VHH binders against B3 domain-containing protein At5g26805. Designs and how they scored, part 2

Target 1, 156 residues: B3 domain-containing protein At5g26805, of Arabidopsis thaliana (Mouse-ear cress) (q3e922)
Amino acid sequence: MIKSLFYTFLQTKHQEESNNSRDPNYPLFPQEIEIRPIAYFPWEIIKTLTTDEIISKFQLPMEKIRDTMLRHASEEDIYRTKFMSCETNILVKDLDTNTIHQGKLWKHPCENNFALRESWIEEFVKRRRLVVGMVVGMYWDFEACMFCFSVLDGRQ

## First folded at step 1 (VHH)

Design b1 (framework vhh_sonelokimab_d1)
Fold by ESMFold2-Fast, scan of step 1:
Structure b1 (fold): chain B 156 residues (1-156), chain A 123 residues (1-123)
Amino acid sequence: as target 1 above (156 residues)
Amino acid sequence: DVQLVESGGGLVQPGGSLRLSCAASGFTFSSYAVGWFRQAPGKEREFIGAISWSGGSTYYAVSEKGRFTISRDNSKNTLYLQMNSLRPEDTAVYYCAADYWGTPLYESAYDYWGQGTLVTVSS
């Protein structure tokens, strides 16, 4: 195997001197990263962010709510949810930051649609500095009873 | 000929109460779930609440829960909406609607609609 297939960076004199720092338990270089097999991603919702998601809301059609929060719900629970006319408090875990955020899920009064509104803008758009063109994913964690969020493609 | 005819609308002062009725004819009312919707000027139509075919289950929009009560009398083929503590923002045309399948989830799911009755809350 030709080793030139992989780039090796030569350290500056300063970096080499920093490696001789007094604290041996604080490594300057990352430890060897264990490569794991490609994992299956359980993304029920994948969205390329538009201006509407950046300034207003993260919209979810009823089909996505049914396939996530309501997948194993009774017909009566689905019925009750479809008549929701107020916000419902939900939790959304940001997998990228390992933080949990409170969200409010609103049902559109006359359409088969739901949305995360001001809580999405404050807790995700502003906090993560999300921009138009980024691809994000969400899935429902049935054990934790919350949405899980990640940025899948973050073009800046 | 299927008909739903709303009545009881009118002018009422803030804090007042009003009872709306919806008279059904031309279909087996007791076999249908029925509900109330309203539409304010320049706004989309919104759901208020629904009642099952037997009257054994009711569901309300949370913004109206506690102020509005839905009931039905199958012997009279009539649906009712009792409205208490009325506010200017309750001003709207109120519609009744019927759903044969007993899952009146959205306006598009309802089989029959009334023509509406105007409620104006103003001092």
Scores: ipSAE 0.000, ipTM 0.083, lowest interface PAE 19.7, mean pLDDT 73

Design b10 (framework vhh_7sr4_2)
Fold by ESMFold2-Fast, scan of step 1:
Structure b10 (fold): chain B 156 residues (1-156), chain A 119 residues (1-119)
Amino acid sequence: as target 1 above (156 residues)
Amino acid sequence: EVKLVESGGGLVQPGGSLRLSCAASGFTFSSYEMGWYRQTPGKQRDLVADIYSGGYTKYGDSVKGRFTISRDNTKNTVYLQMNSLKPEDTAVYYCTAEPWLYSGDEDYWGQGTQVTVSS
């Protein structure tokens, strides 16, 4: 029973479309575009990298996990993430290199925070030679069930 | 009630091919990572292949280029196509299911299917 409600996690893009989450009139009044500058679409997470992201971890607050991986999950399914005891495998696609990398998603035992730790350092910081001050973006691809990553400003 | 039922195992000659199937029920198949592991008596289980919900695949070093994992989300089934079989591939093959956002300590396992490669 412990995992029964996890069965509702992570919908495909087709399932999201079939659930009719958007009104047919959205093309006339697109909420996702009108309420934010186009430069922020599709990026659900935009970070200017600090020392912590370069030497330690890429923080993903619960709100960002909720807005991405768990956007269509029930509150009870979200509550189940409190019982993650180990790092969980996730995929992160580097859009700049067209390569897919394994990340390990860690849940803080006492805080509503997640992070990519050693896998982020090895697969992204070291591989891409990322430095403090670079701006990076991520979004969740519901069809592929993975994060998509790009360097948005870092041509130095 | 979670069920993983493997089929397609059997006896095959070296150089032959075999296709394993795993029929899954009792969970939302499309959101689970599916895999195949194998075990030889007296040894730990080894990864054969994994397939993520989005279709990305990983293989154990000993099977790369010979085995192909695939999934059919409409049939709730994962497959393992095994080509160029060797005597060293003889093992019990297990189907696995793992949700992305839960402890790996609670993976689901099938009962296993025997593959024997012998002349």
Scores: ipSAE 0.012, ipTM 0.254, lowest interface PAE 8.8, mean pLDDT 76

Design b11 (framework vhh_ozoralizumab_d1)
Fold by ESMFold2-Fast, scan of step 1:
Structure b11 (fold): chain B 156 residues (1-156), chain A 121 residues (1-121)
Amino acid sequence: as target 1 above (156 residues)
Amino acid sequence: EVQLVESGGGLVQPGGSLRLSCAASGFTFSSYWMYWVRQAPGKGLEWVSEISGSGDSTKYPDSVKGRFTISRDNAKNTLYLQMNSLRPEDTAVYYCARDLGYSPYESFDYRGQGTLVTVSS
């Protein structure tokens, strides 16, 4: 689920013709278009939004919470969050708008999962006018100690 | 030493009402988020209600919304759950629980021994 973005710089037609004239063994390409390959770094979570994400919650896999936010937590604290309910403050940066938002990370009292609930609806779904079918990405920024969010594909 | 002591459970007919109480001691009660959770026979633990330290914020699952009301009296260090329109599926042991606060690593740090609510069918 790691996703990266990189840009491929293609030579202008003039530059390619100049290069090809030095070595005719290289193949000829038309170069009037740009190609932007998409790779899967840094996105740890990529979701196509469903009705559940629009009206209820953004669910986070337990493994991602364990490997990011809980990496340096004591074993006792990890077990408590695993078997009991809690709601804790976290920050989520919207990379598309360059804004930081207060989130509430909720752990289900009886299930091994985490979610962003009301704060996700107010600060992301409503603010960004997110709809079913949009593709969004999230990753944990260990240096900043916050989640980072972007819309990867969708209407806005 | 932190203690949570639940009371108020009992046997009631469907459609009846009960009010549960949780007496808290050993900590600054008003500084902590408090919860009611329940465990029905043969089922896992289920979240029933939550309330902020000030009492200004409350939340409920759809299964009890409109029927149950959580409240607190910070002067008396007591948490309450008013249960109305009780149904057979509300039969469970009800537990009072304390949150450690607002931290990524905190959860319920104390839970009482519980109080049994039986709704006859």
Scores: ipSAE 0.000, ipTM 0.129, lowest interface PAE 14.0, mean pLDDT 72

Design b12 (framework vhh_sonelokimab_d1)
Fold by ESMFold2-Fast, scan of step 1:
Structure b12 (fold): chain B 156 residues (1-156), chain A 123 residues (1-123)
Amino acid sequence: as target 1 above (156 residues)
Amino acid sequence: DVQLVESGGGLVQPGGSLRLSCAASGFTFSSYDVGWFRQAPGKEREFIGAISTSGGSTYYAVSEKGRFTISRDNSKNTLYLQMNSLRPEDTAVYYCAAPSEWYLPTYRDYDYWGQGTLVTVSS
């Protein structure tokens, strides 16, 4: 939900910057507190791990990638990521172990989704011994230009 | 409402050239990245090329690079595809596509499509 409002908020800001026109019924700065789940801050992505995340990939919806790592990327870098369908190197910090790991962000050729595949399995699933039912979180650190990861709830 | 109208398709001989146009209305054309796709008979819809808001950046499918050129005229709300050295395998319906009216420009889903214009390359 927050991501769809985030889209609309950004569109209003764009209209103000480019043509100074706005929908008179649409607020420029919506009350974020009404929509934002404060209890889960700072986690932009919260997942309960399934079999697919344990043996294959960690999927990141396009909207989450857009609202995080691509938000301030150059127009050319965004095009390269979107259309070249190649793996892009990113950093992921494991907050639980205080270590930084090289990730590879892959775009599915037929889906509007990104994924961390082999690098996620090697650097996180195997290293941390993650299992189905664990709850994990990720957020984008705009200053460090990397994802931050933590296990929020471990399966006993 | 957003509308995209392609034109310029037709029958052309192998080795020939053709220029397609796409007239856009119902959105601020100059604020959005736009692109071309095609669908050949019995095949999936495939990406041809895309162009940034200013026209300063262009991206092409590897197979089309060098033969096709995408350009835009923001004063006319028009997108162009110049096709050179056409081959029978270029026979397809060509579609103009635009993203939704979201602020972030290049990684959007292509939400708006024209009806397409048929290009037939045959003797």
Scores: ipSAE 0.000, ipTM 0.153, lowest interface PAE 12.7, mean pLDDT 72

Design b13 (framework vhh_7sr4_2)
Fold by ESMFold2-Fast, scan of step 1:
Structure b13 (fold): chain B 156 residues (1-156), chain A 121 residues (1-121)
Amino acid sequence: as target 1 above (156 residues)
Amino acid sequence: EVKLVESGGGLVQPGGSLRLSCAASGFTFSTYAMGWYRQTPGKQRDLVADISSGGSTKYGDSVKGRFTISRDNTKNTVYLQMNSLKPEDTAVYYCATDYRLPWGSEAYDYWGQGTQVTVSS
């Protein structure tokens, strides 16, 4: 095979995981403040669905791809994603139904934007009967190398 | 829609020369490494030569001093100049790029169709 000039995302992810940094051994809860552990909320992406998400695509700006799939990737590897010329296969787990679905991640040819297009419409919008106004969340599961999806508000 | 199209293969006598070309499209050619690999039936593909975006080259041990890889970024083309050809150089030669998505997805075919080189008397 061709010699890679850059570390893969999996190698960068493994490197951080092998460093195995620990969370604090116990939390401090102030008496007068109820601290919500926002850091434990998994949702890097929270969207209130609009017409665009229902009929066209689930958009993922480069910053959201960087915060999810590429969080542990090098800047050179992130730069390479700007030159994708076709769709790549990714998995999306629907946490509400406990099912895994094949997605295709599309890169906009002239923008720093990605999207799930036809696969999002078929596997999520139509299957789950999603409508405008519903709130949905997604996060990246680094162990499974896939997105995890749930309807957060407006379930029918 | 990465596309690599090889040309220049053929039949040549031992000691002869061939120049292979690979025309690339569908990505920003100048920013990626390009390489040549070869394969004989029943064996894995072996590195012949590669060239970085900056022009640094690497060669397989069996071809050092005989083959030269080069690139022309204005034509989106990578070349392999093959001199002093030996019967053992007989193989299908493939052009390839190291363009891969950072998350390790195998979404693309980064190999051309290949071009046959036959060295015989």
Scores: ipSAE 0.005, ipTM 0.137, lowest interface PAE 10.8, mean pLDDT 73

Design b2 (framework vhh_7sr4_2)
Fold by ESMFold2-Fast, scan of step 1:
Structure b2 (fold): chain B 156 residues (1-156), chain A 119 residues (1-119)
Amino acid sequence: as target 1 above (156 residues)
Amino acid sequence: EVKLVESGGGLVQPGGSLRLSCAASGFTFSDYYMGWYRQTPGKQRDLVADIYSGGSTKYGDSVKGRFTISRDNTKNTVYLQMNSLKPEDTAVYYCARDSYPWLGEFDYWGQGTQVTVSS
């Protein structure tokens, strides 16, 4: 039997530095990612915090929402997401404190972006005392059905 | 009006089995995702399992291989078959309806049913 087909058939996890299909040499080269995830490997969203994230909102690009939360969405769910200008409850796990927080995901009525607004400020900025210049990451956990958050570089 | 009514909870010994049922009314059942969540005192609700109207399923890591979610669209009912129960499965189990199950919160909840696993 073909080893690569056997590997895929067993549904083993694929380790990729990037899911971007533009990388013509991946996976032809040995993976640089160790068995333990390297810094930034699991993170779908990485931000260096600016004043806007500290006083206003954490923006989530539509592409990242499509690749994560909306990947297996029904047509009705996609329709509601596209055309509702409302806040939707979501869970966000803070991996650094091992605590789960309820967030409110806001969809801009006329733009293809989402944001966490007041819930982000209360549950993360104020609670964790986040400041401009910190690097944070988020990814979607398909098993837990929640975002996972961590401070990746918190030193000033 | 949307109503979700759970049944089948109870006290069971470790290694035992229970089957939870959730009877839904007041909406077109087949148009919605249905799920089971559980909550331990002092903690937020965790996803146990969810099921799309076409039958595709998702499970929480702690229950994979032990629990099975299913639905009957003709009876407007969702089920959770729980096998090889452990003390850590003790929780209130909630049936939920949600058009966005991957957002981690369902928009309608049942009253909850207690499952207690102890000797």
Scores: ipSAE 0.000, ipTM 0.105, lowest interface PAE 13.9, mean pLDDT 72

Design b3 (framework vhh_ozoralizumab_d1)
Fold by ESMFold2-Fast, scan of step 1:
Structure b3 (fold): chain B 156 residues (1-156), chain A 122 residues (1-122)
Amino acid sequence: as target 1 above (156 residues)
Amino acid sequence: EVQLVESGGGLVQPGGSLRLSCAASGFTFSDYYMYWVRQAPGKGLEWVSEISGSGGSTKYPDSVKGRFTISRDNAKNTLYLQMNSLRPEDTAVYYCAAEPYLSWSYDEYDYRGQGTLVTVSS
């Protein structure tokens, strides 16, 4: 059944306005995100914050989500995520403040990417007063079943 | 109730052009992203193009290689797809699609039209 695999979204004016500035980098792997299997420290995602991360979203590639949250999911469930709109509750631990925050993980309807949107802005950008040029890291904690976050450069 | 009605498909020779239309109703059209997606015979659904509510942002996959242009007329609640330099591999049913308002955790409804067939053949 084609309909069981297809989903679309109607974005609000607020969401559209916050996303208008990201256009130049859409077809490319984001320059600001690097996923590393780094033996000497745990960071799987290292990103230099741009305007898009400060006003809009923190993107997570599908491969990262497959290897973490969806590692034991069935092939059918993984396939459905390509077309399914879902906003799933996840936890993100801020290692710098030793606090745990509720995140909402959003699936892009036409990209193989996930993002933290409004929850990222409220719980991390505003709370931590993050600015363009700061370097942040993120990794998945398999025991705690949550993402772990830290500011790696530019912290106040 | 959200309604989407596609039109403009047909038979065309390779190298030809077609313009598809999608008439939308039941929601504030200008507030929402719109998409074109297609399904070729024997294949799954493929994303074709994306346009923001204002029309200020558009996205395309490399597979349409600058040949397709998405546009919208918010005064008429209509979405368009201009297809140029058509190839046999562009043969598909083309669907107009809209993102559901306030959809958070689960998909309850299909906000997709019935589709229009495009056949590119000599």
Scores: ipSAE 0.000, ipTM 0.144, lowest interface PAE 13.2, mean pLDDT 71

Design b4 (framework vhh_sonelokimab_d1)
Fold by ESMFold2-Fast, scan of step 1:
Structure b4 (fold): chain B 156 residues (1-156), chain A 122 residues (1-122)
Amino acid sequence: as target 1 above (156 residues)
Amino acid sequence: DVQLVESGGGLVQPGGSLRLSCAASGFTFDDYAVGWFRQAPGKEREFIGAISGSGGYTYYAVSEKGRFTISRDNSKNTLYLQMNSLRPEDTAVYYCATDLPYYEGWSPSDYWGQGTLVTVSS
């Protein structure tokens, strides 16, 4: 399992094996991070908000959930989560306000869909007064074991 | 193309046995967990069980009560469900599913098979 702080945090088994022949045109470490770390934020998810994100849910790619939250989960817990409906508590830090919010991560019982639903609407959409067209970013903080959120464009 | 094709369904009498197969293509089968679901008429889709990519771990729904066994043959890219002591309430369409990572342009529905009908009746 290979991880990188400023690129894809984790790789699938297949990606790790394919990267044994390192491509020098695609270095795994960001040499410029120390001089401009904010300009090189490791956004794993960047979304332009649509009506669905404003009134319903913030959908998370299954790949990102597996490579972040589920990385250290037992194999049995991972398969249970994949196939069964579940709701788990997760923390999301708003980097713009420097506040931490309780979220509930929902998984569709029969599909590879993960989302923040009511907690996203209450703690982020309503609290920050988010509107359609704003661009937001999210990444996983391995040290704090939480998601980090920021508005990248459309700040009010 | 990711493709899952179920087969082996049919009409069986109560107390009988049946083995379902799911043939997978379009991805590295060994790297992903696969599982079985069923849906009876007028009911929601119900989880039966799952097996890890290596086959080293299996997880079953409590409601199956030890009558069903999941296995896989990675050399044949095939998932199996062995069903024993079948009852009329096992009548359903049985679906194969995989936990492939989400890729841009794919929908979650792309990870399901078309299903195979099992009818348990005298």
Scores: ipSAE 0.000, ipTM 0.203, lowest interface PAE 12.2, mean pLDDT 70

Design b5 (framework vhh_7sr4_2)
Fold by ESMFold2-Fast, scan of step 1:
Structure b5 (fold): chain B 156 residues (1-156), chain A 121 residues (1-121)
Amino acid sequence: as target 1 above (156 residues)
Amino acid sequence: EVKLVESGGGLVQPGGSLRLSCAASGFTFSSYWMGWYRQTPGKQRDLVADITSGGSTKYGDSVKGRFTISRDNTKNTVYLQMNSLKPEDTAVYYCAKDEGLWYGSPYFDYWGQGTQVTVSS
């Protein structure tokens, strides 16, 4: 099942890059997408890892966090997340290893961006030996209330 | 066009007071959160205070008890009353309009040009 999802995702990316005819059964995956949970192709956040993700942090744009983790948040939770430079505890499941990891989601004080910082480096970059050029995906699991992570293209 | 115009900055002695004003136009002022941020050279912008459309307020830890944010929806203006000023309050102060989290917003919130506050003897 995981391989089926992986194959379909790679085909969609190839079609996007080569400017082929759009397959109506596949979602569009430009580098920045509007989040829409899809049962068979759940990837809401897709990133080709750069030096910044390997050394420092995994950035998440506000729109992606709004439509996933914060979709049902109270006004008070939104207030805290937007204006405070504090970290919120979250869980991230590694689908490839079937393990759950503690993360801290940080909000930039002046930018419409969130990030996973030290916990991402320790629990994912170092543990999985991630390198620049790998393609990874994340989605929010509304039932489990956690992010789900997988390596979509592990070729360096 | 959204426009934010700050005024009221200046040079004051430690322990002094200043009142900043931000005149807003080009949007339905009463429906939006408004805030004040400040930036010191070499540092990131920090939240000073914000006020929701309903009038609820929040302050940064360093200014709590000394600064007061308020709004006048009839004049489309947000204010920052600064008391017991300290040298570390020296910064450029920016007025900001908050687009919220529920709709697509610009990468940056709408900012004013800023007003310089210098606390020095």
Scores: ipSAE 0.006, ipTM 0.148, lowest interface PAE 10.4, mean pLDDT 74

Design b6 (framework vhh_ozoralizumab_d1)
Fold by ESMFold2-Fast, scan of step 1:
Structure b6 (fold): chain B 156 residues (1-156), chain A 122 residues (1-122)
Amino acid sequence: as target 1 above (156 residues)
Amino acid sequence: EVQLVESGGGLVQPGGSLRLSCAASGFTFDDYAMYWVRQAPGKGLEWVSEISWNSGSIKYPDSVKGRFTISRDNAKNTLYLQMNSLRPEDTAVYYCAAGYDSPWYLRDYDYRGQGTLVTVSS
């Protein structure tokens, strides 16, 4: 099978010495019983929604996008995305509703970030009636080749 | 300018060994994780190995685990890949890459090297 390359978190010397971490630690002990088991899934991206996510965009780190979406891209295509804006179709599964939605992934031409813009607003913010202060999670499903989304906490 | 210069590739018979080197310059080598990735003819890029800045974390995919060994010499700004028990499916151009989370990370310039060809054939 032509599955994705492993995603591995490796800290720089400076980050290790400053006690900084990009990835959350997974529970090493039993968690309290939840009626929603999805709360125990490892989440690659966890965000507390701000006004920017509600009215504009959901940003995704370039490193995660390259490991998931761009792993099989040619070196010329990867280099092109570094300097040129591009937009590509991706799928996002809403685990809470068990529905799959089409998203458009946008790359900022001069920054190392990606975002879901209008499709995120239409397919998730409006459909799920998301509001500021909600906590949401996303991870990449290598078997299904799509992002998976869930609301982890609907209140502050 | 950031430079990564790979060397050590060549033609070898199945079961043979090769040692690849990557000479790094233009950045603080001992602050970054380093990676080996490869691209077989007509195929996409495949991750081969990773090593953290202090060699405290080293990982391999199952396809090369037990056969390949990654190492680094921070005093010499050099990354190595020792390849043993080589198989025809190891035939590829091997690239050295630097990054934090992913060998695919690019900035004002890329940290990916020019590559060295390894051919495993009788």
Scores: ipSAE 0.000, ipTM 0.332, lowest interface PAE 13.4, mean pLDDT 69

